# Ledger of designs, part 3: miniprotein binders against Peroxisomal membrane associated protein 20 (pmp20)

Target 1, 156 residues: Peroxisomal membrane associated protein 20 (pmp20), of Schizosaccharomyces pombe (o14313)
Amino acid sequence: MVAVGSTLPKVTLWENKPEEVVEFPSQGKFIIVGVPGAFTPPCSSQVPGYIANEKQFAAKGISGIYVVAVNDVFVTKAWKKSFDGGEQSGVHFVADWNGEFTKAFDAGFDASGLLGPLRSKRYAAVVENGKVVKVFIENEVTDVDISSADKVLSSL

## First folded at step 14 (miniprotein; from Q2 with S23N)

Design V3
Fold by OpenDDE base, look of step 16:
Structure V3 (fold): chain B 156 residues (1-156), chain A 95 residues (1-95)
Amino acid sequence: as target 1 above (156 residues)
Amino acid sequence: MRIYIEVEITDPKTGEVYVYFFNVDSPERLEELLKELMQRIKKRGVDKIEVRVRADDPEKARELAELIVRIFKELGFTNIRVEIRGNEIRVTAEL
């Protein structure tokens, strides 16, 4: 379970290319959306809401949205492009291909039955100035409820 | 059954407020979740906590309130206060 009030783990993450490292902002407010896996049906139902409401989040002071999955950069990049408006979106699709961030963020689970030995729970987190201030953790990884864009947006 | 849980934590050093949001599908899962969470919170030195619980079934509010109070007592919380308004339960406690 992700600890609110904690600082974000300093772990290397990637976006778009294997050589392209992405870092979370040290200042300001942003959202991390943890998903079990790219192209899985529940995840594909959750993410469109964040893409569609990107401007509304920005209006509430959210400087960025980062979708994090335990997938490689090729998969996360392709996944972003698979959404309508996804390629043009400012929403980040971040590859945690070693699961180091997911483990450090205490959001991992054993998905050996379907996705592999380590995947992310479904969650949303609001981060402000490097600290986790709000966390939305789904009961089941297949649930898309409290971590949905609409509910997170309404909490801001 | 769908139960929504909000846990507000105040950092005793900074006064900053942090919030957990959970959903569960049973009272049993609620108990497991709260016990785990409260144990972790206790270890962090948090001295005040507020828990808000909403159930889709208003008739379960009293049962859920009693469950939460029991959990808090078992964990050594004091000054437990309970408010029930319809399907919303608010529990405050101190460590």
Scores: ipSAE 0.828, ipTM 0.921, lowest interface PAE 0.4, mean pLDDT 92
Fold by ESMFold2, look of step 14:
Structure V3 (fold): chain B 156 residues (1-156), chain A 95 residues (1-95)
Amino acid sequence: as target 1 above (156 residues)
Amino acid sequence: MRIYIEVEITDPKTGEVYVYFFNVDSPERLEELLKELMQRIKKRGVDKIEVRVRADDPEKARELAELIVRIFKELGFTNIRVEIRGNEIRVTAEL
């Protein structure tokens, strides 16, 4: 499982287009939201809360929100656009197309029955100055509960 | 049923506090989760932990508290202290 107190994996991630690399901030406080797959109903029910609460998170000192999925960058970009206000949102939709970040973060599960051999568990992580200080891990990947925007926000 | 768990760990070198938040749907899942997590915590050299659990009702909270104490004893924790308030449990322990 994802280790609190640890630093983040040094693994390449993408957003918007294949040539655009995303890097997590080395300082400040931000959130990673790991999701099993773009466009799936549970993930699509969870993400609007993070988009809608961007200002509330910022008021708590959150400098950015990074939704990470084991999908390619064309999928994650299209997924962002599919939400009301998504295209204008400051929420990062991050592609971990090869699952290397998810594996290194110890957040993967075998989704061979539906989504493919490696997908992300559903979690949220609060990262402060490069260290994981809080982790919210769902019992079931299909459920949005402890990792919802409102639960994470209330902990800050 | 839904069981909410918070596991608070203090870094022995810096005093920084780190927290896991989980949900599980059964006492059996709680036991599995705690055993896995405590093994990882032992590897890191953490010597003090706090576990907070919220159950559905006070009767279930009492039953879960007994389970948590048993798990911690089996895993070699000492100085186990338990506080129950309604449906909420707080357990602190040392290695």
Scores: ipSAE 0.814, ipTM 0.916, lowest interface PAE 0.7, mean pLDDT 91

## First folded at step 17 (miniprotein; from V3 with K60L)

Design Z6
Fold by OpenDDE base, fold request of step 22:
Structure Z6 (fold): chain B 156 residues (1-156), chain A 95 residues (1-95)
Amino acid sequence: as target 1 above (156 residues)
Amino acid sequence: MRIYIEVEITDPKTGEVYVYFFNVDSPERLEELLKELMQRIKKRGVDKIEVRVRADDPELARELAELIVRIFKELGFTNIRVEIRGNEIRVTAEL
């Protein structure tokens, strides 16, 4: 996994539309949530907590939450909408469809047995002023524990 | 079995503190993870590390502490200090 204290990799990411590039904030504190795949059951169990606690995260100084998956932008957009309150949520659902960010973040794994040749490990990362300051890395990609919204929120 | 791991790194230049959070399902996995991580940290020039470990089984605390100490010794860390409070283990070491 990415080294804590390191700067975020500069990689193109997308949200909502194929032509819509999203960039992480260069200043402030925000969270990246890496997930193996949109619409997969473990990921769908993890994300609602971030949507539900968006205000609580904001109260802790978190300016944004970015869910990143190695999926295309159509899938990630649809996935956001599939959650109750998801469309209205300020939580970003970001498409890393080439897996470049995931690779650069050293969060990739071979999921060829289920999801494809490259997917993201399950993690959460707190980024502050462009540096990764905290990383929560699950033992197995199916585990939803330390990278859950409740656990991350409690650590802030 | 679930073991929770926090690895705290202090930037020697800035004094900023960074933290890894892990969970593992066995002492063997803990060893594997820590060996890999500590080797990388060593290469980065980090001179002080704190590892906090909490196991859901309190009877493993001593075993886990000994394991962590062994790993640190093998990797050349010095000034290893261990504190055990119930199922929580704190190990500090220097390079």
Scores: ipSAE 0.789, ipTM 0.906, lowest interface PAE 0.4, mean pLDDT 92
Fold by OpenDDE base, fold request of step 22:
Structure Z6 (fold): chain B 156 residues (1-156), chain A 95 residues (1-95)
Amino acid sequence: as target 1 above (156 residues)
Amino acid sequence: MRIYIEVEITDPKTGEVYVYFFNVDSPERLEELLKELMQRIKKRGVDKIEVRVRADDPELARELAELIVRIFKELGFTNIRVEIRGNEIRVTAEL
C-alpha cells in the first residue's frame, strides 16, 4: 500500500461518462474508498455506510468521498444508482478502468479467480492537502471491518 | 480472532503524524505484517514509531507485546517502551 505521508498519485480517473475526468482535490480533506469490484457482495455491503454517513463525514471536515474501483465508467455509474439514495448522494463513484490508480496506490491484487487479473484491495484512505495521512487496509479483500464507514468515521 | 493494529509515524522533517490501520486474524499474520511494514518505515528514515495493538482476546496481550518487542529489537529499534492496559498494547520505539 502507498506510504502514509506520501503525495497522492496523479492518475487520470473517470466518473459518469468516459469523457468526464475526475481530479482529486489538491486542498482540503477527503476520503478514498478502494473496493475490489462494483456489484460484488462485500463491496455492496461497505458502500452504503458511506452514503448514509456522508453528512457526518462532512461534519468532520471531509469535503468528499470517492469510491474507486477497477471497473469501467458505465459500471460504476450504474452501481451508484443501484444503492438506495445513491443517485442523490454526493459520494463519488470513480472508474479506474485501466487500474493505473490502483497500481500507483500499490493497492492491486490478482483476482483472476473471480474478477480479473487486477482489482483493488479493500481500503480507506484519508487524504489531506494532497497527502495520504491515514490508511485503513483490510487483511482480506472480503473483510469489511476497519475500512467500513463507521470505523473510519470514528477515527476522525 | 481479530487483532487491530494502529501504527503512528512522525515525519522527522515536518513533525506531521501519519497513521496506518490494519486488522489481522492471527499473531503470525501480525508478525508478518509488522516486519514488512517496519522495514519499509525504517528505509524511509522514520526515527520514532508508536504501535497500538488491541486484541479481542485479552489473554493474548502479553504474548502480543512480547512479539512486538522482539520484532522491534530484531529491526534495530531502540528505546522500546511497552504499556499494557487490558487488551490494549502500546509500544513506542526509536531508530
Scores: ipSAE 0.766, ipTM 0.899, lowest interface PAE 0.5, mean pLDDT 92
Fold by ESMFold2, fold request of step 22:
Structure Z6 (fold): chain B 156 residues (1-156), chain A 95 residues (1-95)
Amino acid sequence: as target 1 above (156 residues)
Amino acid sequence: MRIYIEVEITDPKTGEVYVYFFNVDSPERLEELLKELMQRIKKRGVDKIEVRVRADDPELARELAELIVRIFKELGFTNIRVEIRGNEIRVTAEL
């Protein structure tokens, strides 16, 4: 499982375009939301809460929200656009196409019966000054409960 | 059945506070989760842990409190203190 007190894996991630890499902040407070897959119904029910609450998160000192999926960058970009207000949102839709971040973050599971050999469990992580300070882990990958925007916001 | 768990760890050197948030649907899953998590925490040299649980009802809360105390004792934790208020429990322990 994802370890509190740890630093983030030093693994390349992408957003928007194949040549555009993600750089997580080294200081400040931000959120990572791990999801099993773009366009899936549970993941698509969770993300609107993060988009709708961007200002409330910012008021709590959150500098960014990063939704990470084991999908390629074309899929994650299209997924962002599919949400009402998604294209204008400051929420990052991050591609972990090779699953290396998810594996190194100890957040993977085998979804071979449906999605593929490695996908992300559903979690949220609050990162402060480069360290994971809070982790929210769902009982089942199909659950949207403890890792919802409202639950994470309430902890701040 | 929904069981909400918060596990708070305070780093003895820095005073930094770290928190896990979980949901589980049975006492058996709670036990599996806590045993795995406590093993990781023991390896890190943490000296104080607080577990907060919210159950569906007070009878389940009492059952879970007893389970958590047994897990802590089996894993060598000391100074175990329990507070139960309705369907909420708080257990603190030291290594």
Scores: ipSAE 0.829, ipTM 0.915, lowest interface PAE 0.6, mean pLDDT 91
Fold by ESMFold2, look of step 18:
Structure Z6 (fold): chain B 156 residues (1-156), chain A 95 residues (1-95)
Amino acid sequence: as target 1 above (156 residues)
Amino acid sequence: MRIYIEVEITDPKTGEVYVYFFNVDSPERLEELLKELMQRIKKRGVDKIEVRVRADDPELARELAELIVRIFKELGFTNIRVEIRGNEIRVTAEL
Protein backbone atom coordinates (compact mmCIF):
# COMPACT_ATOMS: atom_id res chain seq x y z
CA MET B 1 0.00 0.00 0.00
CA VAL B 2 0.97 3.64 -0.47
CA ALA B 3 3.38 4.63 2.35
CA VAL B 4 2.83 7.78 4.40
CA GLY B 5 5.96 9.66 5.35
CA SER B 6 7.68 8.73 2.08
CA THR B 7 8.71 10.85 -0.87
CA LEU B 8 7.15 10.33 -4.30
CA PRO B 9 8.64 7.93 -6.86
CA LYS B 10 11.09 9.56 -9.26
CA VAL B 11 9.27 8.30 -12.35
CA THR B 12 8.44 10.19 -15.55
CA LEU B 13 4.80 11.18 -16.04
CA TRP B 14 3.14 13.07 -18.89
CA GLU B 15 0.40 15.63 -19.38
CA ASN B 16 -1.25 17.21 -22.46
CA LYS B 17 1.18 15.88 -25.09
CA PRO B 18 3.93 13.26 -25.45
CA GLU B 19 6.73 15.81 -25.04
CA GLU B 20 5.40 17.36 -21.83
CA VAL B 21 6.56 15.84 -18.54
CA VAL B 22 4.96 16.49 -15.18
CA GLU B 23 6.96 18.02 -12.33
CA PHE B 24 5.45 17.65 -8.86
CA PRO B 25 6.10 20.60 -6.52
CA SER B 26 8.96 20.09 -4.03
CA GLN B 27 7.28 22.36 -1.47
CA GLY B 28 3.74 23.23 -0.50
CA LYS B 29 0.69 20.99 -0.36
CA PHE B 30 -0.94 19.16 -3.28
CA ILE B 31 -3.14 16.12 -3.97
CA ILE B 32 -2.62 13.01 -6.08
CA VAL B 33 -5.78 11.14 -7.08
CA GLY B 34 -5.08 7.64 -8.39
CA VAL B 35 -7.79 6.14 -10.58
CA PRO B 36 -8.25 2.74 -12.28
CA GLY B 37 -8.84 4.24 -15.72
CA ALA B 38 -9.86 7.28 -17.71
CA PHE B 39 -13.45 7.30 -19.08
CA THR B 40 -14.65 4.53 -16.74
CA PRO B 41 -17.97 5.35 -15.02
CA PRO B 42 -16.64 5.41 -11.40
CA CYS B 43 -13.64 7.59 -12.33
CA SER B 44 -15.89 9.88 -14.38
CA SER B 45 -18.21 10.26 -11.35
CA GLN B 46 -15.32 11.06 -8.98
CA VAL B 47 -13.32 13.64 -10.94
CA PRO B 48 -16.05 16.32 -11.33
CA GLY B 49 -15.98 16.80 -7.54
CA TYR B 50 -12.30 17.75 -7.69
CA ILE B 51 -12.90 20.14 -10.58
CA ALA B 52 -15.90 21.74 -8.85
CA ASN B 53 -14.00 22.16 -5.56
CA GLU B 54 -10.72 23.62 -6.90
CA LYS B 55 -11.32 26.91 -5.02
CA GLN B 56 -12.23 25.14 -1.77
CA PHE B 57 -9.07 23.05 -1.99
CA ALA B 58 -7.03 26.18 -2.70
CA ALA B 59 -8.55 27.82 0.40
CA LYS B 60 -7.17 24.87 2.40
CA GLY B 61 -3.68 25.45 0.98
CA ILE B 62 -3.77 22.92 -1.88
CA SER B 63 -1.64 24.24 -4.75
CA GLY B 64 -2.58 21.53 -7.26
CA ILE B 65 -4.62 18.38 -7.94
CA TYR B 66 -3.08 15.60 -10.06
CA VAL B 67 -5.34 12.83 -11.36
CA VAL B 68 -3.10 9.88 -12.31
CA ALA B 69 -4.28 7.09 -14.60
CA VAL B 70 -2.49 4.18 -16.25
CA ASN B 71 -3.37 5.47 -19.74
CA ASP B 72 -1.43 7.26 -22.47
CA VAL B 73 -1.37 11.04 -22.68
CA PHE B 74 -3.79 11.17 -25.63
CA VAL B 75 -6.40 9.38 -23.51
CA THR B 76 -5.91 11.51 -20.40
CA LYS B 77 -6.04 14.75 -22.41
CA ALA B 78 -9.28 13.66 -24.14
CA TRP B 79 -10.72 12.61 -20.79
CA LYS B 80 -10.03 16.04 -19.25
CA LYS B 81 -11.73 17.70 -22.24
CA SER B 82 -14.80 15.47 -21.85
CA PHE B 83 -15.82 17.11 -18.54
CA ASP B 84 -17.82 20.33 -18.31
CA GLY B 85 -15.21 22.94 -17.48
CA GLY B 86 -12.44 20.36 -17.82
CA GLU B 87 -10.47 22.12 -20.52
CA GLN B 88 -10.33 25.32 -18.42
CA SER B 89 -9.70 23.47 -15.16
CA GLY B 90 -6.42 23.70 -13.28
CA VAL B 91 -6.69 20.00 -12.38
CA HIS B 92 -3.84 18.03 -13.95
CA PHE B 93 -4.74 14.88 -15.86
CA VAL B 94 -1.58 12.83 -15.69
CA ALA B 95 -0.57 9.87 -17.84
CA ASP B 96 1.26 6.93 -16.28
CA TRP B 97 1.12 5.01 -19.56
CA ASN B 98 3.59 2.26 -18.52
CA GLY B 99 2.28 2.03 -14.94
CA GLU B 100 5.74 2.62 -13.46
CA PHE B 101 4.67 5.44 -11.12
CA THR B 102 1.69 3.39 -9.92
CA LYS B 103 3.89 0.33 -9.37
CA ALA B 104 6.58 2.29 -7.52
CA PHE B 105 3.90 4.02 -5.39
CA ASP B 106 2.63 0.53 -4.40
CA ALA B 107 -0.83 1.39 -5.70
CA GLY B 108 -1.26 -1.15 -8.53
CA PHE B 109 -3.63 -4.04 -9.03
CA ASP B 110 -4.18 -6.64 -11.75
CA ALA B 111 -7.15 -5.53 -13.89
CA SER B 112 -6.59 -8.12 -16.66
CA GLY B 113 -10.29 -9.07 -16.70
CA LEU B 114 -11.35 -5.63 -17.98
CA LEU B 115 -8.80 -2.81 -18.13
CA GLY B 116 -5.31 -4.28 -18.50
CA PRO B 117 -2.55 -6.11 -16.61
CA LEU B 118 -1.70 -3.16 -14.38
CA ARG B 119 -4.02 -0.39 -13.25
CA SER B 120 -4.13 1.93 -10.28
CA LYS B 121 -6.19 1.29 -7.18
CA ARG B 122 -8.48 4.18 -6.22
CA TYR B 123 -6.76 6.45 -3.73
CA ALA B 124 -6.04 10.03 -2.82
CA ALA B 125 -2.79 11.25 -1.30
CA VAL B 126 -2.00 14.61 0.26
CA VAL B 127 1.65 15.53 -0.29
CA GLU B 128 3.21 18.24 1.85
CA ASN B 129 6.75 19.52 1.31
CA GLY B 130 7.64 16.49 -0.78
CA LYS B 131 6.29 13.89 1.68
CA VAL B 132 3.05 11.90 1.68
CA VAL B 133 1.17 13.03 4.80
CA LYS B 134 -2.34 11.59 4.22
CA VAL B 135 -3.57 8.64 2.17
CA PHE B 136 -7.17 7.62 1.43
CA ILE B 137 -7.51 4.08 0.05
CA GLU B 138 -10.73 2.54 -1.28
CA ASN B 139 -11.61 -1.01 -0.26
CA GLU B 140 -13.12 -1.60 -3.70
CA VAL B 141 -11.55 -0.04 -6.80
CA THR B 142 -15.00 0.41 -8.37
CA ASP B 143 -16.40 2.45 -5.46
CA VAL B 144 -15.98 6.18 -4.82
CA ASP B 145 -16.23 6.84 -1.08
CA ILE B 146 -13.26 7.69 1.16
CA SER B 147 -11.30 9.13 -1.81
CA SER B 148 -14.08 11.44 -3.03
CA ALA B 149 -13.38 15.15 -3.23
CA ASP B 150 -15.74 15.97 -0.35
CA LYS B 151 -14.17 13.36 1.97
CA VAL B 152 -10.63 14.51 1.19
CA LEU B 153 -11.59 18.18 1.52
CA SER B 154 -13.20 17.53 4.92
CA SER B 155 -9.91 16.10 6.21
CA LEU B 156 -8.05 19.33 5.46
CA MET A 1 -21.36 -3.22 6.57
CA ARG A 2 -19.12 -0.17 6.34
CA ILE A 3 -16.22 0.51 8.73
CA TYR A 4 -14.28 3.79 8.53
CA ILE A 5 -10.75 3.79 9.93
CA GLU A 6 -8.22 6.52 10.56
CA VAL A 7 -4.69 5.47 11.55
CA GLU A 8 -2.59 8.34 12.85
CA ILE A 9 1.14 7.88 13.47
CA THR A 10 3.63 10.31 14.93
CA ASP A 11 7.33 10.11 14.06
CA PRO A 12 9.13 10.17 17.46
CA LYS A 13 12.22 11.87 16.01
CA THR A 14 10.57 14.69 14.03
CA GLY A 15 7.09 14.93 15.56
CA GLU A 16 5.61 14.73 12.05
CA VAL A 17 2.06 13.35 11.92
CA TYR A 18 0.85 11.06 9.14
CA VAL A 19 -2.65 9.67 8.60
CA TYR A 20 -4.18 6.76 6.68
CA PHE A 21 -7.90 6.80 5.86
CA PHE A 22 -9.58 3.50 4.96
CA ASN A 23 -12.97 1.98 4.47
CA VAL A 24 -13.51 -1.78 4.86
CA ASP A 25 -16.55 -4.06 4.66
CA SER A 26 -15.78 -6.59 7.43
CA PRO A 27 -13.86 -7.17 10.69
CA GLU A 28 -11.73 -9.72 8.77
CA ARG A 29 -10.68 -7.06 6.23
CA LEU A 30 -9.92 -4.67 9.12
CA GLU A 31 -7.69 -7.31 10.74
CA GLU A 32 -5.80 -8.00 7.49
CA LEU A 33 -5.35 -4.27 6.85
CA LEU A 34 -4.16 -3.40 10.36
CA LYS A 35 -1.72 -6.32 10.56
CA GLU A 36 -0.14 -5.35 7.24
CA LEU A 37 -0.03 -1.66 8.17
CA MET A 38 1.35 -2.20 11.69
CA GLN A 39 4.17 -4.40 10.33
CA ARG A 40 5.15 -1.59 7.93
CA ILE A 41 4.99 0.98 10.75
CA LYS A 42 7.19 -1.18 13.01
CA LYS A 43 9.82 -1.47 10.26
CA ARG A 44 9.94 2.34 9.89
CA GLY A 45 10.54 2.80 13.64
CA VAL A 46 7.67 5.10 14.63
CA ASP A 47 6.48 4.66 18.24
CA LYS A 48 3.09 6.37 18.63
CA ILE A 49 -0.14 5.28 16.98
CA GLU A 50 -3.82 6.19 17.25
CA VAL A 51 -6.55 4.18 15.53
CA ARG A 52 -9.97 5.82 15.19
CA VAL A 53 -12.88 3.68 13.95
CA ARG A 54 -16.51 4.43 13.14
CA ALA A 55 -18.79 1.39 12.92
CA ASP A 56 -22.45 1.06 11.93
CA ASP A 57 -23.58 0.17 15.48
CA PRO A 58 -22.25 -0.02 19.09
CA GLU A 59 -22.14 -3.86 19.15
CA LEU A 60 -19.82 -3.91 16.13
CA ALA A 61 -17.77 -1.08 17.67
CA ARG A 62 -17.13 -3.16 20.83
CA GLU A 63 -16.14 -6.19 18.70
CA LEU A 64 -13.73 -4.05 16.65
CA ALA A 65 -12.17 -2.49 19.76
CA GLU A 66 -11.38 -5.97 21.12
CA LEU A 67 -9.93 -6.97 17.74
CA ILE A 68 -7.69 -3.87 17.56
CA VAL A 69 -6.40 -4.43 21.11
CA ARG A 70 -5.59 -8.08 20.29
CA ILE A 71 -3.69 -7.01 17.14
CA PHE A 72 -1.70 -4.39 19.08
CA LYS A 73 -0.79 -6.88 21.81
CA GLU A 74 0.25 -9.56 19.29
CA LEU A 75 2.53 -7.08 17.54
CA GLY A 76 4.19 -5.89 20.76
CA PHE A 77 2.51 -2.51 21.26
CA THR A 78 2.23 -1.31 24.87
CA ASN A 79 0.39 1.34 26.91
CA ILE A 80 -2.81 0.48 25.06
CA ARG A 81 -5.74 2.77 25.85
CA VAL A 82 -9.29 2.30 24.56
CA GLU A 83 -12.18 4.75 24.43
CA ILE A 84 -15.59 3.74 23.08
CA ARG A 85 -18.39 6.25 22.50
CA GLY A 86 -21.43 4.62 20.92
CA ASN A 87 -20.31 3.47 17.47
CA GLU A 88 -16.96 5.27 17.60
CA ILE A 89 -13.67 3.85 18.93
CA ARG A 90 -10.27 5.34 19.68
CA VAL A 91 -7.32 3.09 20.51
CA THR A 92 -3.90 4.55 21.28
CA ALA A 93 -0.69 2.60 21.78
CA GLU A 94 3.08 2.81 21.95
CA LEU A 95 5.61 0.41 20.46
Scores: ipSAE 0.826, ipTM 0.915, lowest interface PAE 0.6, mean pLDDT 90
Fold by ESMFold2, fold request of step 22:
Structure Z6 (fold): chain B 156 residues (1-156), chain A 95 residues (1-95)
Amino acid sequence: as target 1 above (156 residues)
Amino acid sequence: MRIYIEVEITDPKTGEVYVYFFNVDSPERLEELLKELMQRIKKRGVDKIEVRVRADDPELARELAELIVRIFKELGFTNIRVEIRGNEIRVTAEL
């Protein structure tokens, strides 16, 4: 499982275009939201809460929200656009197409029965000055509960 | 059944505080989770831990408190203190 007190894996992630890499802030506080797959009903029910609460998270000192999925960048970009207000949202929709970040973050599971050989478990992580300070891990990958925007926000 | 768990860890050298937040659907899942997590924490060299749990009812809370104490004892934690308030449990221990 994702370890509190650890630094983030130093692996490449993508956003918007195949040549555009994501850089996490080295300072300050931000959120990573790991999801099993773009466009799936549970993931699509969770993400609007983060979009709708961007201002509330910012008021708590959160400089960014990064939704990470084991999908390619064309899929994650299309998924962002599929939400009402998604194109205008500051929420990052991040592609971990090769699953290397998810694997190194100890957040993977075998989804061979439905989604593919490696997907992300559902979690949220609060990162402060490069270290994981809080982790919210769902009992089941289909659950949207402890890792919901409201639950994470209430902890800040 | 939903059991909400917070596991707070204080780093003995820096005093930094880290928190895990979980939900589980049974006492058996709670036991598996805590045993895995406590072994990992123990390997790091952490000496203080606080477990906070919210149960569905006071009877379940009492049963979960007993379970958590048993897990702590089995894993070599000492100075175990328990507070129960209705459906809520707070267990602290040292290693």
Scores: ipSAE 0.799, ipTM 0.908, lowest interface PAE 0.8, mean pLDDT 90
Fold by OpenDDE base, fold request of step 22:
Structure Z6 (fold): chain B 156 residues (1-156), chain A 95 residues (1-95)
Amino acid sequence: as target 1 above (156 residues)
Amino acid sequence: MRIYIEVEITDPKTGEVYVYFFNVDSPERLEELLKELMQRIKKRGVDKIEVRVRADDPELARELAELIVRIFKELGFTNIRVEIRGNEIRVTAEL
């Protein structure tokens, strides 16, 4: 996993449309949530907590929440909509369809047995002014524990 | 079994504190994880580390503490201090 204290990799990411580029904030505090795959059961159990607690995160100075998956923008967009309140949520669902961010973030693993040759480990990261200050890395990609919204929120 | 790990590192230049959070399912996995992590930290020039470990089984606390201390010693850390409070272990060390 990416080293804490390191500068966040600058890699092109997308949201909603193939032509819509997403850039992480250069200033302020925000959260990245890495997930192995959209519409997978464990990932779908993790994300609702971030949607539900969006205001609580904001109250703690989190300017944004970005769910990142090695999926295309059509899948991530549809996945956002699949959650109750997801479409209305300010939580970003970001497509890393080439896995470049995931690789740069040292969060990649071989999921060829189920999801494909490259997917993201399950993690949460707190970024402040472009630096990764906290990371929450699950032991197994199927685990949803320390990277859950409740656990991350309580650590802020 | 779940073991929760918090690793705090302090940047010697800025004084900024950064934190890793992990969970593992065994002492063996803890050892693997910490060895790898601490080797990377050592290369970064971090001079102060704090590791906090919480195990679901309080009977493992001593074993886990000894394991962490061993890892730190093997990697050349100094000024190792250990505190055990129930199922919570705190180990601090310097490079």
Scores: ipSAE 0.781, ipTM 0.905, lowest interface PAE 0.4, mean pLDDT 92
Fold by ESMFold2, look of step 17:
Structure Z6 (fold): chain B 156 residues (1-156), chain A 95 residues (1-95)
Amino acid sequence: as target 1 above (156 residues)
Amino acid sequence: MRIYIEVEITDPKTGEVYVYFFNVDSPERLEELLKELMQRIKKRGVDKIEVRVRADDPELARELAELIVRIFKELGFTNIRVEIRGNEIRVTAEL
């Protein structure tokens, strides 16, 4: 499971297009939202809450929100656009196409019966000054409960 | 049945506070989770730990408190203190 107090894996992640690399802030406070897959109904029900609450998260000192999926950048970009206000949103839709970040973050599960061999569990992580300070882990990958925007926001 | 768990640890070196937030659907899942988590927390040299649980009712809360204390004892934690308030449990322990 994702370890509190740990630093983030030094693993390449992408957004928007294949040549564009994501850089996580080294300072300040931000959120990683791990999801089992772009376009899936549970993930698509969770993300609007983070988009809708960008200002409330910012008021709590959150400088960015990074939704990470084991999908390629073409999928994550299209997924962002599929939401009302998604293209204009400051929420990062991040591709972990090879699953290396998810594996190194100890957040993977075997979805070979449905989505593919490695997918991300559903979690949220608050990262402060490069360290994981809070982790919210769902009992079931199909549920949006403890990792919802409202639950994470209320902890801040 | 829904059980909400917060596990708070303090970094012995820096005094920084870290928190896990979980949900589980049974006492058996709580036991599995805590055994796995407490073993990894114990290995990193944590001096003190706090577990907070919210249950559906006070009867379940009492049952879960007994379970948590048993797990802590099995894993060698000391100075175990329990506070129960309605549906809510707070257990603190030391290594």
Scores: ipSAE 0.823, ipTM 0.915, lowest interface PAE 0.7, mean pLDDT 90

Design Z6
Fold by OpenDDE base, look of step 17:
Structure Z6 (fold): chain B 156 residues (1-156), chain A 95 residues (1-95)
Amino acid sequence: as target 1 above (156 residues)
Amino acid sequence: MRIYIEVEITDPKTGEVYVYFFNVDSPERLEELLKELMQRIKKRGVDKIEVRVRADDPELARELAELIVRIFKELGFTNIRVEIRGNEIRVTAEL
């Protein structure tokens, strides 16, 4: 279980290209959205809300939204493009292909029955100045409720 | 059945408030979740917590309140206060 009040783990993450390292902001307020896997149906139902409400999140002081999945950069990049307006969106699709961030963030689960031995639980986290201040963790990874864009937005 | 849980934690050093949001589908799952969470919180030296629970079934409010109180007592929390308002349960406690 992700610990609120903790600092984000310093782990290498990637976006768009294998050589392109992405870093979370050290200052300001942003959201991390953990998803079990790119192109999976529940995840594909959750993410559009964040894309659609990007401006509303910005209006509430959210400087960025980062979708994190235990997938390679080719998959996460393709996934972003698969959404309407996804390619044009400022929402980051981040590849945690070794699951190091997911493990360090204590958000991993055994998905060997469908997706592989390590995937991310479904969660949303609000981070302020490098600390996790709010966490929304779904009961089941297939549930899209409290970690939905609407619910998170309403809590801000 | 859906039970929504908010756990507010106050950092004893900074006074900052952090919040967990959970949903569960049973009282048993609630117990499991809270036990694990509270144990971790205790280890971190948190001295004040507030738990808000809302069930879609208002008849479960008392049962859930008793469950939460039991968990807090078992874990050594003190100054436990309980408020039940309809389907919303608020429990505050100190370590």
Scores: ipSAE 0.841, ipTM 0.926, lowest interface PAE 0.4, mean pLDDT 93

